# Ledger of designs, part 49: VH-VL binders against o60147

Target 1, 175 residues: o60147
Amino acid sequence: MLEKNKYLYIFRHIQTNQVLLSQGNVLKKTALFQLPYPLQKPVAPNGMRPAKLRKDHWVPLLKVEFPNESMFQSVFMQLLNYRKYRSVQPLTSDLLKLPIPVRRRKIMRQEVPNTIADLADILNKEKFPENSVRLQLSDKSDSEYADWPPSVQIDSEEIKLSRGFREKTTVDEAR

## First folded at step 17 (VH-VL)

Design oi3
Fold by OpenDDE, fold request of step 21:
Structure oi3 (fold): chain C 175 residues (1-175), chain A 121 residues (1-121), chain B 109 residues (1-109)
Amino acid sequence: as target 1 above (175 residues)
Amino acid sequence: EVQLVESGGGVVQPGRSLRLSCAASGFTFSAYGMHWVRQAPGKGLEWVAVISWDGSSKYYADSVKGRFTISRDNSKNTLYLQMDSLRAEDTAVYYCAKDEGHKSGWYFDYWGQGTLVTVSS
Amino acid sequence: SSELTQDPAVSVALGQTVRITCQGDSLRSSSASWYQQKPGQAPVLVIYGSNNRPSGIPDRFSGSSSGNTASLTITGAQAEDEADYYCNSWDSSGNHLVVFGGGTKLTVL
């Protein structure tokens, strides 16, 4: 369990591009609390917190291996707070001209690059030892969203996770 | 001119509830997050809660989490703070403050004059 | 949660310069804002983003930052500057998203 505790997984929603942070490769129901609270019932609009976690709607974005759980926890907390900060920022004039659902969609489209940038910013400020943090991306091009500090070693291999949040095996590839 | 006017303060007993209101004018209310900040008599400023422009995100200080609820009605340009299970330590002047985003952080460019909440047995 | 610390009281002679400093880890990741509060009044923003002045704030007020510190400087203190001054910042590492300093009472002599 100690080994799992030092891994950060970030998932993106296949439709909304919202992101969820996870300790380990399995999303917990509590991860949904990271999403905005639905303003209207009974059905939460797209981009807000659903009643149930649909794991099949989420795909892995990146994996980060930290030297220890303490470092993981620090970065995890900061990522959440960065998200909170963004969620409260004033709307631009351009957004105000749009209907509320459209505003929300536009904001959500930026969650992936913003989250990646946040991670890089946090890691730059933390000043971890050189090559002590291992970053693996589902799409290596996503690493271009930010400048990474020397503490981060980017893995040349991309993440191979299925929608079920399990590592793909040779058996899976044969199917 | 930006104006924020708090109301709803008063004297209540511990364990009781109180609802504060903040009427906003002079700016596009629905474009900004809004905060509650309180100040106990003779003490410093303490951040209480923030709500996003559409109310979809709400965050609280640990001291009030689970007891206070921040909300807003953009159609009325009004911010609310529902305070439940009030404690003596909640005694303070409560300010509503307008959020303003900077690239490197938050700040409050406008404040109301505050409303006094006294929790006493 | 991160804390911001500042001296509880400072004094300055009329026309002289005074510097009020805040210290805390949150200042490493976010800029400071400063608020002036006179007795019986609401706080007023005097500096944001480390060294930006809102409209209506005299140019004798300035801000600076270094490492985990931020400072408010009043160059040529006036009698009306006597007040409490609070720093604040965004805290990325704690449960309190917004943190205020304890306040500094400035006396103009």
Scores: ipSAE 0.834, ipTM 0.909, lowest interface PAE 0.5, mean pLDDT 91
Fold by ESMFold2, fold request of step 18:
Formats: C-alpha cells, structure tokens, sequence
Structure oi3 (fold): chain C 175 residues (1-175), chain A 121 residues (1-121), chain B 109 residues (1-109)
C-alpha cells in the first residue's frame, strides 16, 4: 500500500525566492542544509541559512512525478549537484558592482529560474520516454524559463496552495 | 600578472595537523571560487576542495571530508586549507587553482607552484 | 561513471600529429578542459570548454568532443610538448564536483 517515492517537490521562499528541494510535500528541517552556511559577521538581510525552518514562509514552486524511485533519486542528486556547481562560479561584472547584501539578494532572486533551467537540462540529457515525467507548476508562466523535452508532460492545472506548509483555520488565527 | 603562491607544507607525523596558505595577487580574489588540488609523488591530479567567492559554500572530496577545512580571508587575498588527522595517503604536492568560470565544465586558468606535504612515521 | 579514462602513455615522432583521448560518462553533460604538466612544474591549461585555446597556447593544440569522449590533438609535435596531459570535467551524478583523468604521458621521439 505504501509506494516508493517518485515525486520531487520544489519550494520557494515567499520573500527571498530561495529554493529548497524536497522528497515530500512537507519540508524537513534538514532541507536547510541546502542553503549556504551562515557567515560570522552580521549583514543586512541576505538570504543565508535561517536558524530554523519557518514552514509558513515556503510555498510550492513545482512538483514532478517520475516513472520510478530510481529516476527520482538520480534527478534529485543531480539538481543538488547543479546548485553546488553554480554556488562556486565566479561573480559577473554586474554583480561585482553591488554592495555585498544587495549582491546576495540578486543572486537569491536567480534561484527560481536557475533551478527550473537545471531541471530541464537534466531531463533533456536523461532521455526519458515520451510523456513519462509529469510536471505541475504553481505558476504556469514559470515553464518559460526552460525548453522542455518530449518526455515532460506539463499539467494544465496549477498547484493549489494551502498558506505555507499547513492549512490555517479560524481557530489558529484566533490564538 | 595573476599569481598564486602556496606555503605551509612540511613533514609531519600521521594524526597531526598542518595548515596551508595560498596568497593571491593580480586579480579580484573575492570574485572567484578557489580550489585545492593535490598530486601524490608519481601520481595524477586529485581534486580536494572548493570554496565560493564569499566562503558561504564549501565542498570536499570524499577522501578528505571531516578532516580538511577550506577557508578564505578576502581582506588578505588568501586561501587556506586546514588539514587535521593527517594520513600517509595525504602525502602530495598541494596546488591552489583559480576557476575563471565556464557554463559547463571547469576552467582552471592559473595554478600556484605547489607546496609539498609529507606525512610519515 | 565518475571516472575519466586516459591511455597512460603515447608516443609521437617529432613534427607528427598525435591525439590524446579522454572517456567518461561525465563528458556527456560537461565540457572538458586539458592541462599540460612538465616534470617538476604546476599544470598549465591548454584547452577549455572542450575546443577553446587560451591566449598564449600554441595553435598546434586543439580540442574536440563527441558523446562521452574528449580529445586533445597536437599537430606538428615539438620536443617541448613532451609532458603529462590531464583531462578534467564536472560530474553532475557523483559526489565529486571536479574529476581528473589519470593522465597520459606524451613522449616525443
């Protein structure tokens, strides 16, 4: 009755647009290790790793259904490695002109389009069967960040949000 | 002219620690990711570690994880490698290298001269 | 595979053309770079992005790639080209961001 995981969930931070990858519909606290290490010196808001996971600050960006767990695991590992590769690339000249807090915020704002482009790049290279990978987005216009292979079926319906990681009720709001 | 100069190599016993430095000049050090690469005597090149431009991201080869720490001080244009719990297998010339950047692949355009670390009883 | 495989040694007659190959699955998603290393010296970049020559590298050095194979070609080999040659790539599927081939010792006869 229990299925092996074949779903990739990608979340976006509502304020910084940072991205987290997840094996489940609910983020685990260990997902924060995907973000850069905290720096010792205080700086203005810069999108570094928060001390704790604020689940109401992370909303779905996209969801991917793979044919099986093995393919999910391969793509998940590759996405993490693409992020590592990008994190050590040199700064462009336009980024160098910016004060460090502004520079980090601009870098964070690139995470959504970069992650979507990386996913598409991986799927184009993996040569999955036609229509075997189902992609669902919270905002369908985000599919425009990449060119998708024939293996990808983009769902016509957007992901329904439930206000962060849990549904808020009138009882919770009254407390 | 771009220049990278490693220092801090020497002879140490197994289990001891050593700290390498790489002094950088002739380019904007704080704009680049920096790498350590080592070469055992008579052997090939082996990647060791990388650090992002501001030090917020660090990654290591499996053979050194938990024992080595890469760091940088951008105010001094210096890259560091702290090597703890040294083993005989860590005996190598250690190079620092600059990645100029490429869309897919590595572009190590400048290397230091290397510093020799010998770990022996 | 996160391994890059090179022949350990190759020879070329002075003035002749030689090709050094590098094979591995990582090259399907990564461009290759090539480094020349002479005895007692640091590596020197000779090719990046699979087929680009840095400024200052002689035009007898060229590179190519196809599938999981990258090649370094030296046309009109000279005595000073005698060295070890390493290919290098990124590996999106493994634990290591940077992968080097085992190296090819080029002997100029």
Amino acid sequence: as target 1 above (175 residues)
Amino acid sequence: EVQLVESGGGVVQPGRSLRLSCAASGFTFSAYGMHWVRQAPGKGLEWVAVISWDGSSKYYADSVKGRFTISRDNSKNTLYLQMDSLRAEDTAVYYCAKDEGHKSGWYFDYWGQGTLVTVSS
Amino acid sequence: SSELTQDPAVSVALGQTVRITCQGDSLRSSSASWYQQKPGQAPVLVIYGSNNRPSGIPDRFSGSSSGNTASLTITGAQAEDEADYYCNSWDSSGNHLVVFGGGTKLTVL
Scores: ipSAE 0.837, ipTM 0.925, lowest interface PAE 0.5, mean pLDDT 88
Fold by OpenDDE, fold request of step 18:
Structure oi3 (fold): chain C 175 residues (1-175), chain A 121 residues (1-121), chain B 109 residues (1-109)
Amino acid sequence: as target 1 above (175 residues)
Amino acid sequence: EVQLVESGGGVVQPGRSLRLSCAASGFTFSAYGMHWVRQAPGKGLEWVAVISWDGSSKYYADSVKGRFTISRDNSKNTLYLQMDSLRAEDTAVYYCAKDEGHKSGWYFDYWGQGTLVTVSS
Amino acid sequence: SSELTQDPAVSVALGQTVRITCQGDSLRSSSASWYQQKPGQAPVLVIYGSNNRPSGIPDRFSGSSSGNTASLTITGAQAEDEADYYCNSWDSSGNHLVVFGGGTKLTVL
């Protein structure tokens, strides 16, 4: 009854710092549904859901390894809901002083640290077994955005994934 | 003073459509998410939908997904709920509610008086 | 999705203390809010963030939380407190972002 390990990958947009959750190491088009609805315009404004996925615009932020599907699904769903919650949060007075495009950009810039914090919060509340979850970051300093529970083992090695794709290989680096 | 005033309720047959409005005043409408919550006669409160401050994010209860559409016009300080393919079980008083967030969740600090929607043959 | 449960009805004598409790998994991860609803009226927020009172709400209303439970306490119940009370919370794991309890009818004797 031993299940295979499951992997959550989180990607960040190289320009907007928005984040996408991925089931597996390949970013899929369906991930775009995580982004805000586009305005009724021919072209979606920056930061809203585009018609096409540009994988080259997304880089790996972190990788989480779970020992089973249940734990993976639970954390994945909660992360999505945390994002939904944040998207509805009232605007602060400081944000209201800014033009709408600037306001949106400022909110988007916070998605990376917020997502990391969300993940930590979720894992703290779940109270999984000690060292049952493995976390690997593209930048080790990002781990400082949150306090991690004993269930999380932070890998000393940084992830080396290509944009929108799996771990870099010699072939991938040549492309 | 914060005010929320719902309108557009009435009696409709199953399968028909109805559009509700909520006029907001007394606060910066464009700064807050807005919710619809309904209450069937003699029953409890049921969350229906939420829309973000700029309308870029919309979320629905499963019971209304694919049938209801939440929207807003910040220039008019108005929240809308387009209800299509109405069913008898959609019969309820529909409230608009102002979103308010805090560290560990959100709540509704202001509610309208509601508008009654009756779906019957 | 997670649900919140609360007793359908409770009674309290005038001037006495009553506690209405809400239970559900969503309360482990989010704070509870409480709403008072009198017949023919819209709900009114009485407690948010587990134990915060909005302006205009009497100090006899208080909130608490423990584990997967949240409670609304009325210390020194008044006749005007007779109403339906609903708890709610944010659901981080379900399909519904917002969850309400079934409501508790409070009778003041």
Scores: ipSAE 0.807, ipTM 0.905, lowest interface PAE 0.6, mean pLDDT 91
Fold by ESMFold2, fold request of step 18:
Structure oi3 (fold): chain C 175 residues (1-175), chain A 121 residues (1-121), chain B 109 residues (1-109)
Amino acid sequence: as target 1 above (175 residues)
Amino acid sequence: EVQLVESGGGVVQPGRSLRLSCAASGFTFSAYGMHWVRQAPGKGLEWVAVISWDGSSKYYADSVKGRFTISRDNSKNTLYLQMDSLRAEDTAVYYCAKDEGHKSGWYFDYWGQGTLVTVSS
Amino acid sequence: SSELTQDPAVSVALGQTVRITCQGDSLRSSSASWYQQKPGQAPVLVIYGSNNRPSGIPDRFSGSSSGNTASLTITGAQAEDEADYYCNSWDSSGNHLVVFGGGTKLTVL
């Protein structure tokens, strides 16, 4: 019986707050194709697709466990498409008023809340069994960007890993 | 008055290239995602491609991926479609369309009148 | 992946009510927009967001949606309403962001 992936891993960039979606617990270079293509300007704006993956720049945002691989693949594809849909929407009046470098930073800062809201929107529209989808966040307050369906169980434990989703010993500080 | 005017259509042989232009006026062009949509003679509408407000995101229908390139020049208020390796199946009227934006769906409020591309030997 | 299905043709008597339907799984995640196209002309938006009418579109045009079905209704059809009608949605599950239905030719008798 073959091992089947049923986990979604989402990473956040430490500087730009951009989001990358991953099928594995370690980012691969191909994930960079989710970032915007570099513009042909004299100085490429921050947040465009870099030439190489710097794994130390990407930290865990959240992890989702699905009942099976088929449900994972459906939600993963939908999340990618939600991001594409958002990327081609017109600028709001508030964004249009901003100088372009400030505008790009504000758009990038929206990726975390937008991705979390989109995940919840997808899960609310899917008819998954109660408590069948386990969600774990690096910061539990991020769950407040969305209303979650009964199918979602939010783990009481935050992700304590400082890099990627690999195991590390958590340093305990007593009060 | 919002206006979109396509140009660059014509008759070309299979395997050749053609570049379409869409001149925009009457709105802030650089604020909008822009689309190409085509219609073969006697057939329905087929989406071709979209480009983000600054050109940093581009997406294509499978039928044209790798052959067509959407682009824009916001300083000239112009949208482009570079069509390479043209096939007979690409014969259509090509429209540019403006997406006004909607939270859950498309809102193509303005269309050009189209430019005819005919690919035949 | 996803598709939008429309009946290819519908007829209505002058002054009567007609409904044009559009079905597809993408409509569970997307609102519908509707475009009217007369021969030799560019499409014209008549409904967006499933049930909103843009300025300049007659009150006889209305839209609705339920589940994976969207509908365009023309109440009191006029001769000038004779046209092709296309539904449109985005597709969260497929390779294409933009999907059009095959079109419905409305004939006013």
Scores: ipSAE 0.841, ipTM 0.924, lowest interface PAE 0.5, mean pLDDT 89

Design vd1
Fold by ESMFold2, fold request of step 18:
Structure vd1 (fold): chain C 175 residues (1-175), chain A 122 residues (1-122), chain B 107 residues (1-107)
Amino acid sequence: as target 1 above (175 residues)
Amino acid sequence: QVTLKESGPTLVKPTQTLTLTCTFSGFRLSKYGVGVAWIRQPPGKALEWLAHIYWDDDKRYYPALKNRLTITKDTSKNQVVLTMTNMDPVDTATYYCARLRYYDSSGYFDYWGQGTLVTVSS
Amino acid sequence: EIVLTQSPDFQSVTPKEKVTITCRASQSIGYYIHWYQQKPDQYPKLLIKYASRSFSGVPSRFSGSGSGTDFTLTINSLEAEDAATYYCQQYDSLPLTFGQGTKVEIK
């Protein structure tokens, strides 16, 4: 039986290194609800939510192709759960000893590697068929943040990176 | 496949310096998110962390042993070396190297070497 | 230095019964605790990371829970191959510390 391909798109914020998950290749405004706290500034490291989605501030990180909806939904929901579980924890005692600017930079630096590690951990525990999941990265070296199971085929071609901030060309009216 | 293997002497005399080498494969220590640690276990006793070194060459040591320990890496050879000075019979233990996976400002040991028993006696 | 105190030190359990091992930290450590299994004459193996997250390949009968200072490792139905010493380990603060271990034997 013919299965519909299903894609997980992962974006990162150019300035804050925050990560958003999407079913589509463009971000919807409601994706911001994945971030646990409202933004007090336009830059919101470690879980603060920007007040407005600026599509030019978000660039592709990676894309995952699943053979069916069930596999996509399982991985998508687990990624959200991993992030939520991580986000509600207190910072380590050692991290709290650092000066605030250093602490914030360490937290900002971690979200992309943490998300890639989460994805790999989920895929390593799933019993997906060999080579059933295709992974494509904007930077192929990012695959080295984790160990990948036999179910994952890493695409040799990188996602083309954006050349800068992109203005919105249309108003996003979806909720 | 990630593997780690300890090598070095199995018998040293008191006051001598112990040098242990961890040779690993299946990962690179120069990339974000990994380190290599040394952990020891005296016969019949609990595990004791000694030191670790991160991908960015940041090094951490057990404070009471800091003056006796040196940890270094050679990323081109996939090796991490532990040097421990002034060995004493109380240091008799199985010495493990392990991969430290860095995540969320913390870490855990996901792959371990077989371990090498080091006996310190006259 | 954060002290991890495991309870009990030793447990002899009938096969198929539930095993509960506790680890209490001397200060709050969030979820920054991990569990290892060490069978006799073997190197330790990771079971649970970050309090409750199973490592790849770990049987589903193993689970972890807890937050703050009190953590548990549970084996829902003990199998013969589960006879081992179990350690908790924290990395909330250096130095990294392990619990004293809990030895589980088959009755």
Scores: ipSAE 0.773, ipTM 0.875, lowest interface PAE 0.8, mean pLDDT 86
Fold by OpenDDE, fold request of step 18:
Structure vd1 (fold): chain C 175 residues (1-175), chain A 122 residues (1-122), chain B 107 residues (1-107)
Amino acid sequence: as target 1 above (175 residues)
Amino acid sequence: QVTLKESGPTLVKPTQTLTLTCTFSGFRLSKYGVGVAWIRQPPGKALEWLAHIYWDDDKRYYPALKNRLTITKDTSKNQVVLTMTNMDPVDTATYYCARLRYYDSSGYFDYWGQGTLVTVSS
Amino acid sequence: EIVLTQSPDFQSVTPKEKVTITCRASQSIGYYIHWYQQKPDQYPKLLIKYASRSFSGVPSRFSGSGSGTDFTLTINSLEAEDAATYYCQQYDSLPLTFGQGTKVEIK
């Protein structure tokens, strides 16, 4: 149980592209509090906080392994802060000039890249030891959304997580 | 490692067309969130954005110069080309290409080339 | 277009002193402002993105703040190597625009 405390999992909603951060590989109901209220800047065209967590609607985006829980906590909190700060900013004037359908598409598209960029930005500032942070993506190409510091080692293998749930383990197979 | 380098003529006659090429490495101009921009700087003056092109071939131009500017990309060669027609001495400047990172429907220039001084003179 | 006005245009500062550069936008631009450093005969380098986020490799003495129309770049303790011209740049709307620059010299 202690082992999972150093792992950051990021989930993406399959329809809205909203993003949830998770400590460990199990998405908790409390994660929904990360999503903005209806009156706040949406992260997607329908980027409001759902009333209920439908775990089956969330797919893994990436997994990050930190050297310890302390480092995890630091990055996790910073990510939340980045997202919060971003969510209270107005849309760019440029974006507002676009037709609504186009604007919606752009807004829908940006949440995942923004989150990944935030993660990279934070890690660039933290200056962790070289190759001390392990990043595994569901889609390796998503790593291109940012430049990563030497502290980050990107795994060649993609993550194999089920929707909204923990990785299948030997224990799970026995059930 | 991200690098950009400008190439092209350093001397252009008035009314002629300037063609500059930006050759870059360390990234590909085909992924969301990446663009390449051209910014110029007259001697002793401030920076001026000219144009940029995004990964999806979306192009933006400085309005006052739009009719003179064309920006294109060749992803296979990792190159972005800027053409500027009807050059005038007032267009004398150091021309930079820079990588544009797109974030939250905005953008910044995180890596720059060394720039190339283009002089427009008879 | 959005006009960015920096102040002051020029500063002559003793090493170890605090330097403050302001950038005012002609309209509200949220946090869509970035700061660049350009040393003599060099290309501009990104310092701060989105008002307050330091770019990779930027010394901790550099910081940014502000929102809406008023933004500030701060150098807490000026180093000799910080002699440069600093520019703010906005991407709230096209065309992208820069401030006129603030030249910082060392006394």
Scores: ipSAE 0.895, ipTM 0.952, lowest interface PAE 0.5, mean pLDDT 93
Fold by OpenDDE, last read:
Parts: sequence; C-alpha cells; structure tokens
Structure vd1 (fold): chain C 175 residues (1-175), chain A 122 residues (1-122), chain B 107 residues (1-107)
Amino acid sequence: as target 1 above (175 residues)
Amino acid sequence: QVTLKESGPTLVKPTQTLTLTCTFSGFRLSKYGVGVAWIRQPPGKALEWLAHIYWDDDKRYYPALKNRLTITKDTSKNQVVLTMTNMDPVDTATYYCARLRYYDSSGYFDYWGQGTLVTVSS
Amino acid sequence: EIVLTQSPDFQSVTPKEKVTITCRASQSIGYYIHWYQQKPDQYPKLLIKYASRSFSGVPSRFSGSGSGTDFTLTINSLEAEDAATYYCQQYDSLPLTFGQGTKVEIK
C-alpha cells in the first residue's frame, strides 16, 4: 500500500565542509566511505577520510523528504555517482594556477554548493510530480546554489542544527 | 524564472565607447556561485567570451581585449554593465549577457539574453 | 588559451538519423566542457554541462560523452527542430573559449 516517507539528510563537517549523505537523521559511521582516500582528489583542504566518525563534527545541511523508497534510492544513488565522478576529475587548470591558500579556500567552500547543485540537477532530470519532494535547508539561502524543479517545495522553516543527528519534530512524527 | 536582457546602443561610431547593460531577474548576483558574463558573436561567426563578473565582484576578461573592457555590477539594480572602448567595425556583433553558474571551480552559461546587435560604423 | 576544434564544421542530415559532433581540446580539460545549441537568429541554449550532464528541459535524444581532450555530442535521432549550430565550450582555464561551431542542417 502506501509507503512511509523517506528522508535524505546531508551533513557537512563543521571544519572541512566535507559532505556526507545519510539515510535518515542519524549519521552512520559507514557514511565515511563516501569520502575520498588521501590520494584521491581532495574535496576540501586536507580532505581525507577520517578513521572514525566524530558525530559532533557534523551538522545537518539539508533534509529531503521523499514519498517513497524508490524515489529516495534513485536520488541517493545518483548523488553518490555524481560525487564519485567529480572526485576522479582533475582540478581545473585555473584553480591550479592559484596560490595554495586561495586554492584551499575555494576547494573548502565549493563542496556544499556542489552537492546542492548536484541534488537539484538530479531532481530536475527525474521529473517527479509537482511538490512531491520537500526540501528543508539549515540555511534557506543555500537553495540559491541551484534552480529547483516544480517537484521540489522548499520549506519556509530552516532545519535545526544538531550535531550528528536531527531529532524528529512532532510534525515529522505525525507523517 | 531566470531572465536576462541586454540594452544599449545598437549603433556605435568607430573609436567610441560601447556601454551595454544586462538587466536580469530570477537570481541574485550576491550569492555564491553566480556570475554574469558577456559573450559576443560576429555575424556568421562563432561565440566569443568577453568577460564575466562573479557574486564577489571578481572579474575576468578576455586577455586580448582586457585593456578595452570593463565589467561592473550593481546588485541592487540587478544589472551588469560592460564597457568597451575604442570600438572598431570588427567589433560588430551580437552581444549577449548570460548567467554563469560556478560549479566545481568551473562554470557554464545556463541562461542567456536574447542578445543585442551592435553595429560599429561611421 | 585552450583551443577547441569541432568536427565536422557542417553536416546535412536526414531526419531520424544519428548525428555525432566531436570537440577536441588542445590540452586535457577533464570534464569541464559544455555544449550549446544555437538556432538561426536565436540565442545559444545550454544542452550539456560537464561533458555528459543534460541541462533541464533538454530532450533525451541529446547526450554528451568524453573526457580529457576528446568530447562528443550525440543526437540519437535528429528532429527537424534540431537544425542549429552547436558549440562546445571549456572552463578548465581562462580565457573561456568556444569551438568554432558545427552547423547541422536537415536534408
């Protein structure tokens, strides 16, 4: 019959701005496998896969609510693929021409907007029903990193920042 | 909805300065990852990037034309202005402004104005 | 500057046929290449970004592939409305550059 809503949470590291995708509001240690090995293209200054998950270092960036598992899985997997594909690309020659401190700042800054842009790109391609996907951001202005399709409704309220996880609200429990 | 529109003179005399204004809507040029670019196209020829300006007022110019080009933005008016000095008949072209999306330390032009034909003639 | 060379310069194609346009960069540019469509007397429109990502609203018959120096835009089944000039564009390094364009006409 009717499936339960599925939630995609994206977390960012408070220092490195690395991004992790999470099924549900609790960040799992297995999410660390999303991060590149040291020899791979850095996604942030000194961007490496931590040996251990420090939940207190991660805060929710955004939450996406899907009406069913199929939609969630599709978007989730595509996001991972986008990240993977991006991670194997060389840095732009333009970026490489910049002084190291400037380059580091740029690399550190771009991971979050890149991820948000990826999400929007995927959702634009999926052609989901209008307002079938609900997006909540920790910073509403982050929605401006991309253009969103009609399938996405952006919440007026921002997600509360909780390290490592987000408690369900009364409204969420009722859904 | 994102829109851009070019405005300015369509006829310029040689040696004069061209001033074009791009008026846009549907986005803010103060948000990370957004820029506005000017691209021109001589009649029957290929596209040529001229300049772009980012949200943080970072400006880039085509090197060969750098000394002739100035790009500025007025975020409050949602406008980007391009000035090009010492116009020559060879500069006759359709001039486009376009939104530049900054992504992965790169960029692409996702929305364009309709363009304005600028003819340089005595 | 990075030079993008498209091939061919011109194609006259029968509807429903496959169209392939190649763009070669003078140096490796990763996937930092985009494709635009420009119909006569119209402004260019983004088709493909970063070699293989279709822009919103672009028909599925359009696809992009490639990495490094060699890139391809493919129209799987040409429609009459696809008559246009197609340009590749790179942002691996400044200055931004376009290919010379490939004009596709319908037979």
Scores: ipSAE 0.895, ipTM 0.951, lowest interface PAE 0.5, mean pLDDT 93
Fold by ESMFold2, last read:
Structure vd1 (fold): chain C 175 residues (1-175), chain A 122 residues (1-122), chain B 107 residues (1-107)
Amino acid sequence: as target 1 above (175 residues)
Amino acid sequence: QVTLKESGPTLVKPTQTLTLTCTFSGFRLSKYGVGVAWIRQPPGKALEWLAHIYWDDDKRYYPALKNRLTITKDTSKNQVVLTMTNMDPVDTATYYCARLRYYDSSGYFDYWGQGTLVTVSS
Amino acid sequence: EIVLTQSPDFQSVTPKEKVTITCRASQSIGYYIHWYQQKPDQYPKLLIKYASRSFSGVPSRFSGSGSGTDFTLTINSLEAEDAATYYCQQYDSLPLTFGQGTKVEIK
């Protein structure tokens, strides 16, 4: 079959370090439903879903090119499942003993590493051909959050977007 | 190819200070998400966590032993050092170093050294 | 300090039978539990992390389940090479603690 989308884009919020997964280089409003917050509430700790998508608050974290759409879809769904499984767990007892501002900062700082670790765990279990998955990071040192399988080729060039989501529109992308 | 290896004396006398070195390769202790821990196992008994040190130099010790333990790191040498004072025959055990992988405010030990038996005897 | 109590302490099991090992925590620990295998005279090896996630390279016959206070490690069809002592470990709260171990032998 002919593939359509074989790219995974991951974004990070500049203040909260929340993470969103995307099929394109442009975030859709529906991506906010990935965040574990079913109802909008003012000033709630950890996991709160923003009321609106502020595109200038989300920067590229990483991009993955898969051999085909089927492999992309499998990994994308697994990443969502890993995050959902994590999000329904109670916080650790040690976290609950911390003052709320300290607790919130610790939780926010780990979501990027957690997501990168999830991606690597999934890729280590999949049987992809050697060097068939291309990974590009905004900060190449972030690759150190995980151990990568032989199927992953880490691009030597960092993503150079400094603001917004993309300098150029994705070819063949529809609105 | 993550590896860890314990080195140090295998025989110490009671009251002496034990110094163990963990030399590791295949990862760096300077970046988020990793630590190195010391875990011991007395012969025929269960595993006992002693201490760990994280990438940001945060150090944690088993409370009952914290006044006897010091853990330090040297990131340039890829080494973590455990010092344990006032050794006693009950401290006879195999001592392991292990990589602590931090994830979701918790952690697990994904790679272990082969261990070194330390015997405390006069 | 969180106490992890494993059951049973010892099992002697014929090959290809199912092995179930339980770990009970003295308080709720969410999914912050991990399982290790230690074969005779070897260092421990990680099997399962975060209650149910298998570590890379672990045979599919090993699985984990549970949440809160009650957790299980299951070996679907025991192989001779699975003779080992199995430990659960929590990191919901410091100090890090291990269960007392469950020794599994082949009949």
Scores: ipSAE 0.772, ipTM 0.882, lowest interface PAE 0.8, mean pLDDT 87

